# VHH binders against tRNA(Met) cytidine acetyltransferase TmcA (tmcA): the designs that were tried, part 1

Scores and structures below are computed, not measured.

Target 1, 213 residues: tRNA(Met) cytidine acetyltransferase TmcA (tmcA), of Nitrosococcus halophilus (d5c1k8r405to617)
Amino acid sequence: VAVERLDRDALVRDEATLSELFGLLVLAHYQTRPYDLRHLLDGPNLSVYVMRYRGHVVATALLAAEGGFVEETARGIWEGRTRPHGHLLPESLAAHLGLAQAPRLHCARIMRIAVHPAVQGQGLGTHLVDTIIRETGGEGLDYLGSSFGATVELLRFWERLDFLPVRLSVKRGATSGAHSAIVLHPLSSSGQALVKRARERFLVHLPHQLADP
Unless a header shows other numbers, all headers, positions and changes below count from the first letter of the chain; antibody chains aren't numbered by Kabat.
F, E and O are the ipSAE of ESMFold2-Fast, ESMFold2 and OpenDDE, as the mean of both directions, binder to target and target to binder. V2 is 0.75 times the mean of E and O plus 0.25 times the DockQ between their complexes.
[cut] stands for letters that were removed.
The coordinates of atoms that the task and the answers printed are left out; those that the model quotes come from them. Centres of patches stay.

## First folded at step 1 (VHH)

Design b01 (framework vhh_nb_b201)
Fold by ESMFold2-Fast, scan of step 1:
Structure b01 (fold): chain B 213 residues (1-213), chain A 123 residues (1-123)
Amino acid sequence: as target 1 above (213 residues)
Amino acid sequence: QVQLQESGGGLVQAGGSLRLSCAASGFTFSSYAMGWYRQAPGKEREFVATISSGGSTYYADSVKGRFTISRDNAKNTVYLQMNSLKPEDTAVYYCAADYSGDSEYWGTSYDYWGQGTQVTVSS
């Protein structure tokens, strides 16, 4: 089963494929409304990857391009003075891990990944992510990342895909004991240096309530 | 350790009803989507129904209008109510769990499967 990167301009006019994408995301349990999906696809920073079987979309990944800020903006993010919309990874690395130059680097965040229940367990999700790593590695991106609610199983899933945990935090509002996680995969030499620094800071400041990785 | 335990299968005449249950342990049930799959002898595993952590449901065309999936988060249990059963519904039925996460901390699917429960529908 081949991985395809979709042309977004063609996609927004393809009602059948949009319906299949929406259905797959809801089957994969994301809270996605049709308006939200179309609005997201109209944005310039989104990339859509799919796998098809017999003409039907059976797997997808949605990536948001983030980072690439000039020095003044990067400093503002690091100092906590600004939080640009749609730049979760650089904001978290600069403002929360103290990595002042992180927002200068170019990255993509895997916002959603879904495999149709009928074809799960066949390695499609792994092949999808592996293909994205190879393709984005050649395009001038410095790293990939994802943010998710932390369970041992989900941390193991991302670790098997060679994504390294660099942050664990309590969800917004602090009314829950649940932790959120950020994992990173380096692409460039600058990305390797960033991930190494992030990992070192993570290990030094790992909360005592969590098992050391 | 994660466990999924199916129950409620059995032998029933065509037109009859059965209610399957799947009791889950070892994970935060309310954060997971739950689904039912089936496999008949000599056939590939087939999707039947799913229910998200938020309660949204989806059904295979072959069971729409006859089967209903529901969940009880207080009991860590997912159910499949099967009405108007046909001989073609004869299969081993499997419970599955997928991690869905919250919208602000989205993750990927992570599959757990039960051991299955046999449903036989006589003509």
Scores: ipSAE 0.000, ipTM 0.198, lowest interface PAE 10.3, mean pLDDT 78

Design b02 (framework vhh_nb_b201)
Fold by ESMFold2-Fast, scan of step 1:
Structure b02 (fold): chain B 213 residues (1-213), chain A 122 residues (1-122)
Amino acid sequence: as target 1 above (213 residues)
Amino acid sequence: QVQLQESGGGLVQAGGSLRLSCAASGSTFSDYAMGWYRQAPGKEREFVATITSGGSTYYADSVKGRFTISRDNAKNTVYLQMNSLKPEDTAVYYCAAGTWSDEDYGVPYDYWGQGTQVTVSS
């Protein structure tokens, strides 16, 4: 089953594919609203990946491009003076972990991932993420990441895909996990250096975050 | 670390009913999306039904109107009520559990049971 990257502008006019994509996301995420999906697809930094089986969309991932700031903007983020909308990974790494050069690097945040219930357990999610890793690395991205309400199950899911936890923070409205987690996967040598530093800082602070009520 | 245990399978006559149960261990049962799948001999695994953590239900067209999925969060159990059974419903039925995520994305099912055999005779 091949992974395809879709042209976003063409996708919003392809009602059949969009309908199947929306159906998958609703099945995987109980809070997804039609308005939310349309709004996400309007974003200029969005990439959509799908897997098709016999013409039907059976798996998908939505990625938001983040980072790539010039030095002055990166310094502003690091100092807490600037918080660009839609750049969660660079903001968290620079402002909260003190990694001043993180916003200079190019990354993508995996915002949505879903596999149709009929084909779950067949390794399609793993194949989808593996393909995204290869393609985004080839496009010159430095790292990938994701942010989610921290449960043991979600941390294990991402860790199996070689994404490493680098931050836990209190998440408003999260009941299953009291903390929001950020996980990263390096793509370039610069990304490897960044993830290594982020991981080291995370492990130093982890006892504090686990002990804090 | 989560374990799923199916029960309630067996032999039943066409037109009869069975209720399958799936008991889950784990403190996050109410946050799981729960599903049922089936696999008949020589066929690919087929989706049957799912119930989200919020209670929304979805069914395969082949079972819609005959099967009902429900959950009891107090008992950490999901059920599949199977009515008007047909010989074509004969299969091993599997329970699956998946984590819902925060506001940005869902994930595939992480946990699967061993299955329970359902046989529908003429």
Scores: ipSAE 0.000, ipTM 0.190, lowest interface PAE 11.0, mean pLDDT 77

Design b03 (framework vhh_nb_b201)
Fold by ESMFold2-Fast, scan of step 1:
Structure b03 (fold): chain B 213 residues (1-213), chain A 122 residues (1-122)
Amino acid sequence: as target 1 above (213 residues)
Amino acid sequence: QVQLQESGGGLVQAGGSLRLSCAASGFTFSDYDMGWYRQAPGKEREFVATISSGGYTYYADSVKGRFTISRDNAKNTVYLQMNSLKPEDTAVYYCAAEVPGYSDDLYEYDYWGQGTQVTVSS
């Protein structure tokens, strides 16, 4: 099954494909309304990847481009003085892990990944992410990442794809003890250096992050 | 610093109309989704309507056909036109701003006003 990157301008007017994307995200237990999906596609930084089987969308990934800030903005993020909207990965790395140069690098965040239940367990999700890694690396991005409610199964899925946990935080207002995770995958040599530093800082602080919400 | 200020609430008889306004400051208004929520006494806060930065609208089933959400980007204001009001529409109405395309709960990104009371008599 081939992986295809959709033309966003054509997609916003393609009701059949949008309907299939919405249905797939709902089946994957994402909190998604048709309006939310259509609106998300209006954003300039969004990329949509799909896999089709006999004309029907059976897998998808939504990516948001983040980072690439100038030095002054990066310093403001690192110092906690600025919080640019839509830049979760660089903000978390600079403000929470103290990595001052992280917002200078270019990245993409995998916001959603979904595979239709009828074809789950056949490696389609792995193939989709592997293709995205190759394509985004070829485009000159420094790293990829994802943020999600941490379960053992999701952490294992991302770890199998060489995405390394760099932050665990306790979600307040949910079930007591619930955690959120950030995982990173390096693409460039600068990305490799960043992920290595992030991982080292994560391991030093992990016992403190698990002590109490 | 983000601020949202609602106005236009009041007492109205069933079948009447009200127009709520929410004046926004402290962010680039045209880039944000705007929404209306309401909370009746002893109940949870519930969704009413939303309008995206691109003008897409979505309504709760209970208000479809009666309420209309709109925005004026030149005035940094979102509106809720409420027609054919029913006693069950009685609630405090809240304005909200949300960063478009940003769906992660690790950070606080929802901004809320202080609310405006709407009371519909039978």
Scores: ipSAE 0.012, ipTM 0.196, lowest interface PAE 8.9, mean pLDDT 80

Design b04 (framework vhh_nb_b201)
Fold by ESMFold2-Fast, scan of step 1:
Structure b04 (fold): chain B 213 residues (1-213), chain A 122 residues (1-122)
Amino acid sequence: as target 1 above (213 residues)
Amino acid sequence: QVQLQESGGGLVQAGGSLRLSCAASGFTLDYYAMGWYRQAPGKEREFVATISSGGSTYYADSVKGRFTISRDNAKNTVYLQMNSLKPEDTAVYYCAKSPYFGEDSTGYMDVWGQGTQVTVSS
């Protein structure tokens, strides 16, 4: 099953593909409404990847390009003076891990990834992400990342793809509390240095993040 | 637990002003976009205003120039200053938090307050 990067302008006019994409995200337990999906797809620097089987969308990934700021803007983000919308990974790394140079690097955030339940366990999600790693590395990006509600299964999935946890925090929206995670995968030498520093700071702060009542 | 508590609603005459407050607890306000939404009797909930973690603001066309959203991160509080109120502004006003660190989300909010009633008489 081949991985295809969709033309977004064509996609918004393709009701059948949009309907299947929406249904797939709902089946994957993302809280997605038609209004939310339209606004997500209208976002700047969005890339949509799909896998089809016999005409049906069976897997998808939605990516947002982030970072790549000039020095002054990066300093503003690190100092809390500016917060550009759609730049979650560089903002989190600068604000939470104190990595002042993170916003200067180019990255993409995997916002959503979904594989149809009927075909889960067949390596489609792995193949999808492997293709994205190859393509984004070829485009000159420094790193990839994802932010998600942490479960053992999701942490294991991302770890198998060599994505390293760099933040783990408690979401207090559930009765028992839920964890959220940020994982990073380096692409360039600069990305490798950034991810190494992020991991060092994560390990220092991990006991504090997990111990919060 | 993450909670939002609105206050400052009430009855006001057309042309008057009200200031709504939203007290946030259980998360660091600094890192999240916050918004105000309203629901009038017999209507669906509608967007009013959002403010990003960095202070960028967005307003519905119906309130632009009359309402001002602001935040005080030190007090973990979001405000909505409502000026030149019209009878059409009558609604329950809800404070909401975006799910994303540093992102403005007008399409989806993950935490909502209980709401505060605003009634504007002619």
Scores: ipSAE 0.000, ipTM 0.127, lowest interface PAE 12.0, mean pLDDT 78

Design b05 (framework vhh_nb_b201)
Fold by ESMFold2-Fast, scan of step 1:
Structure b05 (fold): chain B 213 residues (1-213), chain A 123 residues (1-123)
Amino acid sequence: as target 1 above (213 residues)
Amino acid sequence: QVQLQESGGGLVQAGGSLRLSCAASGSIFSDYAMGWYRQAPGKEREFVATITSGGSTYYADSVKGRFTISRDNAKNTVYLQMNSLKPEDTAVYYCAAEDTGSYFGYDESYDYWGQGTQVTVSS
């Protein structure tokens, strides 16, 4: 089953593929909030990956390109003066982990990933993410990341893909004990240095984050 | 900043209808995507329907054609019209809200949840 990167402009005109893609996202995650996919796909920074089996979309990943800011903007993010819309990873790393140079680097956030329940356990999710790592590394990105509601299963999924937890936080309006997680995977040498620093900061602060949810 | 309160649940016979309401308070409702989820005893919480801030609607296959989600931004309320109810629709129904403008990402937990309202459909 091959991984293919879809042309965004063609996709928004393909009602059948959009409907199937959305249906997959809902089926694969019981708490997936459905978005207006056309509205999401209007963003110039979005990339869509799919896997098809017998003409049906059975796996997908949605990526948002983030970061790549000039020094002045990066300082503003680090200082909490600027919070650019759609740049979750750089904002979290700079503002919450104190990594002032994180917004300078280029990254992509895996916004959604889904594998059809009927074909889970066949390595499709792993193959999809491996392909994305290879392609984004070749495009000159520094790191990949994802943000999600923390469960043992999701943390284990990302850990198996060599994504390292760097943040756990309590969500606004969340029930007691609900945490969101950020995981990172380095691509470049600069990305490796960043992820190492983020991981060190995370481990130092983890006891406090667990004590003060 | 946002509180959600569901109402309209109850007992109904198979083939009947119910309309659930979810009233939001405390923040700018129109900026939020609103959704309905349900959880039956011994099962995982499952998606039912959502409506985006722009008014686009999406439904789970199990309810498509029977349920309709709508919103009234002037009243800060989202509705779920449930028609042709089946015994398998029996569940606690939860209203959820998410700020689609702040964090466009894989974080699949809704930002805010209501307390839930029980729907029971008799065979």
Scores: ipSAE 0.000, ipTM 0.172, lowest interface PAE 11.7, mean pLDDT 77

Design b06 (framework vhh_nb_b201)
Fold by ESMFold2-Fast, scan of step 1:
Structure b06 (fold): chain B 213 residues (1-213), chain A 124 residues (1-124)
Amino acid sequence: as target 1 above (213 residues)
Amino acid sequence: QVQLQESGGGLVQAGGSLRLSCAASGFTFSSYAMGWYRQAPGKEREFVATITYGGSTYYADSVKGRFTISRDNAKNTVYLQMNSLKPEDTAVYYCAAASPELYRLLSSGEYDYWGQGTQVTVSS
C-alpha cells in the first residue's frame, strides 16, 4: 500500500475522500464533521497523507508545520513574551526546556495518525510514518515531533520509529498518573543537535517528573 | 480549577450492571471529548470508551455491545452504563477530558484532565 501526500486544494472538492478521512478522524475529538474538516484544511500549515487500498483511504496522518521564526520572534517565544498560535513543539522546547534557538528551526508536528480497523496490526501505521520521515527530510525540515497523553503503548509505538522522548509534563488539572509526552525525530544536522540537547535536558529533569519505566 | 469527579463504582455480581458518572467543572465541557479508561491490578491502563464533543462514540472491542457512553452537556457530566458485567471488568475506572487542541492517536487518547478513579469489582 502506497503513501500519498494529498493536494489540499483538490481535497476540499473531493467529497468521497473527505468522507473517508472523516470516518478515520472521527476517533479524534477534533473536527468530527466534513464541514469542520474543510475548515481545518483551509489552514496553510496542514499536510495530509493517506494510504489507499483498492481506491479506499485506509490510513491517514495530519501534520502541522511549525517553527521557522526569525531571531526576534524566537527570542520572544523563549522569554515567554510571544506565544504564536499552533506552534506547540518549538514553544515547549524554548519555554520549558530553555532551548532558545528551537523556534528558529523548521519542524512538523504529527497531529493525528489513524488506521482503518480492518487493516490494523499489519504495520501500515509504521509504513506511513517511515514514508513521512523520508519525505519531510527531503523537504528541508529539521525535525518531526508529536505530543500526546503518555501511555506505555504510545511511547513504544514512537520508540519503534526512532522518536525520542524529550519531555514529560503533568497536564493542567491532571490527577495522579496523567502525563503529556513530547517525542522528537531529527531530520537535519541542526535537528540532530537540537534533539541531542533536548534529550540531555530531559534526562537532567527526569528525576523531577513522574514517568513509567 | 479543573476537576473531574467519578461516582457509581462498587461491588456487583457477574451479569449485573452499574452506571458510572463523572461530573466535570472548571472548563467548557461541551467542547471537550470525554473518555473512560480502566486499570486492573497488575495490568496496564486500558481504553474503554470515548464520546466526542459532537456525540460520536467509540468503544474497545472488549466492551462493545455491553457498555454505553453518553454525556449531558447541561449537567457537565459523562456517563458509562455497564451491562452484562464480567469478573474481567474488575478495575479502577478513570474519567478523562481532552480539549479540542489535543489529538488522539489510534488506540489511546490524549487527555488534558483525569479523575481520581472509581473501583468496580465484579464477583463470580
Scores: ipSAE 0.013, ipTM 0.183, lowest interface PAE 8.3, mean pLDDT 78

Design b07 (framework vhh_nb_b201; at its last look DockQ between E and O 0.02; V2 from the best seeds 0.00; counts 0 for: pae O 11.9 > 2, placed apart)
Fold by ESMFold2, look of step 2:
Structure b07 (fold): chain B 213 residues (1-213), chain A 122 residues (1-122)
Amino acid sequence: as target 1 above (213 residues)
Amino acid sequence: QVQLQESGGGLVQAGGSLRLSCAASGFTFSDYAMGWYRQAPGKEREFVATISSGGDTYYADSVKGRFTISRDNAKNTVYLQMNSLKPEDTAVYYCATRTYSYGDYSLEYDYWGQGTQVTVSS
């Protein structure tokens, strides 16, 4: 089963494929509404990867291109003066973790990934992400990342693909009750330097992030 | 639910000082950068100062050397010490942050306090 990168302009007009993508996200327990998906597809920075079996989409990944800011804008993000929409990884790494260089790098965020339950456990998710790593590295991106609500299963999945945790919330709010994680995978030498620095800061802070009640 | 509550504003003579506080709840305060912003009548809201989760600080040029941002993670509170106040510092001051969630389309949430008035008389 081969991985296909869909043409975004054609996809916007392909109601059948959009319906299958939405259905797959629902099966993966995303709460994404159909109108939110269509708004996401209107942006020029989205990439959609799918795997098809017998003409049906059985796996998908939605990627957002992020970063690539000039130095003065990157400084504004790091300083909290500028809060660009749609650049979760650059903003989180710079404004919240203090990695001022992050917004200058080019990355892709894997926003959604889903494999149909009937074909889970067959390595399709791994094949999908491995293909994305190869292709985005060939396109000159500096790193990949993802942000998600942490579970043992999700952390295990990303770790097997050599995505490294760089942020883990160990405290819970009384109302939200959830931990979150950011994982990164380097693609370029600049990406490797960023991930190394992010890991160094993460490991320094980890002993001080003891859980509270 | 995320709450940000500013306090410490008031009327002060030019050259005087005020210290603003922002009490935060409903999120893991120590994980997020916090900022102060202000809005004078008839003007757009403007950046004043920010402090990262690790304590790095940045200031607008107009307040450098006069204002100091700090945080106390044990009290979930961010502060703005304002010295050498000028009439042009008169504004409503807001505390703000951006947090992230998971499991839906939107991962970014901006939160603003209700503001505290600072009035500097000549």
Scores: ipSAE 0.031, ipTM 0.473, lowest interface PAE 7.0, mean pLDDT 81
Fold by ESMFold2-Fast, scan of step 1:
Structure b07 (fold): chain B 213 residues (1-213), chain A 122 residues (1-122)
Amino acid sequence: as target 1 above (213 residues)
Amino acid sequence: QVQLQESGGGLVQAGGSLRLSCAASGFTFSDYAMGWYRQAPGKEREFVATISSGGDTYYADSVKGRFTISRDNAKNTVYLQMNSLKPEDTAVYYCATRTYSYGDYSLEYDYWGQGTQVTVSS
């Protein structure tokens, strides 16, 4: 099963592929609606990856390009003065982990992954992300990341792909004990240095967070 | 501690109907998508239908127009109404949910019921 990056200009005119993508993404998230998908796909920073089997879309991943800010903007994010819309990973690393230069680096956030229910459990999601790692490593990105509601299963999934947890926070308005996680995978030497610093800060504070009543 | 328990399976003649139920406990049922899968002897597990928290439904092509998925949030129950049954619908039917459906990932269903046998005679 091959992974394909879609041409977005062609995609908006391909009703059959859009319909299959929509079906997968609604199944992936209980609150995803046609309106939300339409606006998501209109974003200039979005990349769409698919896997096809027998002509049908059976898996997809959506990536949002983030970061790459000039020094003044990066400083504003670090100082908490500015919060650019759609730049979750740089904002979290700079404002919450104190990594002032993180917003200068280029990254992509994996924001959606969906595997068709008929083919789940066959490693397609793993293969999809693994292929994205290989492709983005050649494109000048510094790191990849994802943000999600932490479960043992999702943490295990990302850890198998060498994504390292760098933040664990209490999810506002969630059930007692629910946490949000951020995981990162370095691509460039600058990305490796950033992820190393993020991990060091995370691990220093993790015993304190886990012991908190 | 999530638990799913199916019921309503049995023997039925071709052209007949059955209604499957799945009772859920241990999570905030109304916030999560629910699905039905089936597995016939010697075959891989097959998707049948799903219903989102908001009531949006999706069906496998093989059952579209014959099966209807629905939910009752007050009873923490999801249903599969099966009409115009065919011998090829014979399988063990499983109820499933994803407790991480509040996130943006649909990699695998997290929790599965024990299954209920449906047999359709010709």
Scores: ipSAE 0.013, ipTM 0.278, lowest interface PAE 7.7, mean pLDDT 80
Fold by OpenDDE, look of step 2:
Structure b07 (fold): chain B 213 residues (1-213), chain A 122 residues (1-122)
Amino acid sequence: as target 1 above (213 residues)
Amino acid sequence: QVQLQESGGGLVQAGGSLRLSCAASGFTFSDYAMGWYRQAPGKEREFVATISSGGDTYYADSVKGRFTISRDNAKNTVYLQMNSLKPEDTAVYYCATRTYSYGDYSLEYDYWGQGTQVTVSS
């Protein structure tokens, strides 16, 4: 099964594919409302990857391009003066880990990934992410990332794909909502340096985060 | 620790019915989707049915209209009512949970029970 990157404009005009995509996302994201999905697809700098089986979409990943800010803006982000909407990774890395150069690097955040239940167990999700890693690296991105509710299973999943945890939000006593985690995968030399530093800082701060309610 | 324990399997004649149960523990049951899979000898494990945390259901084409997945959050249990069983339904049935609310439907995200044998005779 081949991974295909869809043209967003074409996707909007392809009702059949769009419907299947939404269906997948709804199936995978059980707590996501249709309105939320539509909002995601309307987001800026969105890339949509799909895998088809027998002509039907059976897997999809949604990526948001983030970062790439000029120095002045990057500084503003780092200083907390500028908060660009839809740039979760750069903002988090700059603000929470103190990585001043993070906003300048180009990255993509895997916002959603979904595999049809009927084709589960075939490694399509892994294959999809692997392909995205290769393609986005080839496109000159510096790193990939994802933000999600942290579970051991998810952390292991991303770990197997060589994504490294660099942030964990700890909310003690929360009855709903998982701890938020951020994982990164380097793509360029600059990305490698960033991820390394992010990891180091994460490990230093993590004990303190865990100690504080 | 996440634990899933299936029960209710057995031998049944074609056209008969079985109800499988899966008792879950070690996680906030009501927050996660649950699913049933099956694996016949010499075949790959295949999807059977899933139910979201909100109660939305999805079925494999091969079982639509015959199987019903449901859940009781108060009991941390997911059920699979299997009606009009066929010999081709013979398999070990596995309960599974996804702990990723915004992830793919993949084995990488799932916990699995030990399975319960369902045998449908002709």
Scores: ipSAE 0.000, ipTM 0.240, lowest interface PAE 11.9, mean pLDDT 84
ESMFold2 (binder alone), look of step 2: mean pLDDT 84; pTM 0.848

Design b08 (framework vhh_nb_b201)
Fold by ESMFold2-Fast, scan of step 1:
Structure b08 (fold): chain B 213 residues (1-213), chain A 123 residues (1-123)
Amino acid sequence: as target 1 above (213 residues)
Amino acid sequence: QVQLQESGGGLVQAGGSLRLSCAASGRTFSSYAMGWYRQAPGKEREFVATISSGGSTYYADSVKGRFTISRDNAKNTVYLQMNSLKPEDTAVYYCAAELSGEYYWSPDEYDYWGQGTQVTVSS
């Protein structure tokens, strides 16, 4: 099953494909309305990847380009004075992990990923992400990342793809030990240096109880 | 599945105040980040305010100092206290929830939406 990157301007006029994307995201428990999907597609930084089987969309990933700030803005983010919307990865790395130069780098966040239930367990999600890594590495991005409600299954999925956990936060007021995670995958040499520093800081702050059980 | 129900909208005079509530059905409300968005007739949906599961808040520049977002985890409710209302604040206000509740800065991360409540500010 081949991975295709869609042209966003053509996609907003392709009702059949939009309908299939919407349905797939709803099946993955995203509460997405058709208007909301079109609104996401209006953003200049959105990339849409799909896999088709017999003409039908069976897997998708939505990527948001983030970062690439000038020095003054990056400093504001690091100091906690500025929190730009749509730039989750650089904000978290600078403000929460103290990585002052993280917002200067270019990244993409995998904001949604879905595989149709009928074809789950066939490695389609892995193939989709592997293809995205190869393509985005060639486009001058420094790193990729994802943010999600942490489960053992999702952490294993991302680690298998060489995405490294760099933040794990306990959700306040949750009684069931719910956690939020950020995982990163480096693409450039600058990205490798950033991810290495983020991992060092993550491991210093990780309690023994979170590492072992 | 999370169901969101907004209330507290209505007609108010410029300079007045209004408190919006959003009640969430579900077992893990405290784990969600919650947001408020608004849409005026003929305009795009606009970000208003967000609150993380940990209580960190962020506001659109147009509402800073006038609006306050808060949450009550015991009541599974998020609130938007709106003070010094202007005619430009007239819109349908939507409540939104994001499953990974630490992350409050991206509107793209909100997965669940209410049906909205109308706020009309007369001059």
Scores: ipSAE 0.000, ipTM 0.134, lowest interface PAE 14.0, mean pLDDT 78

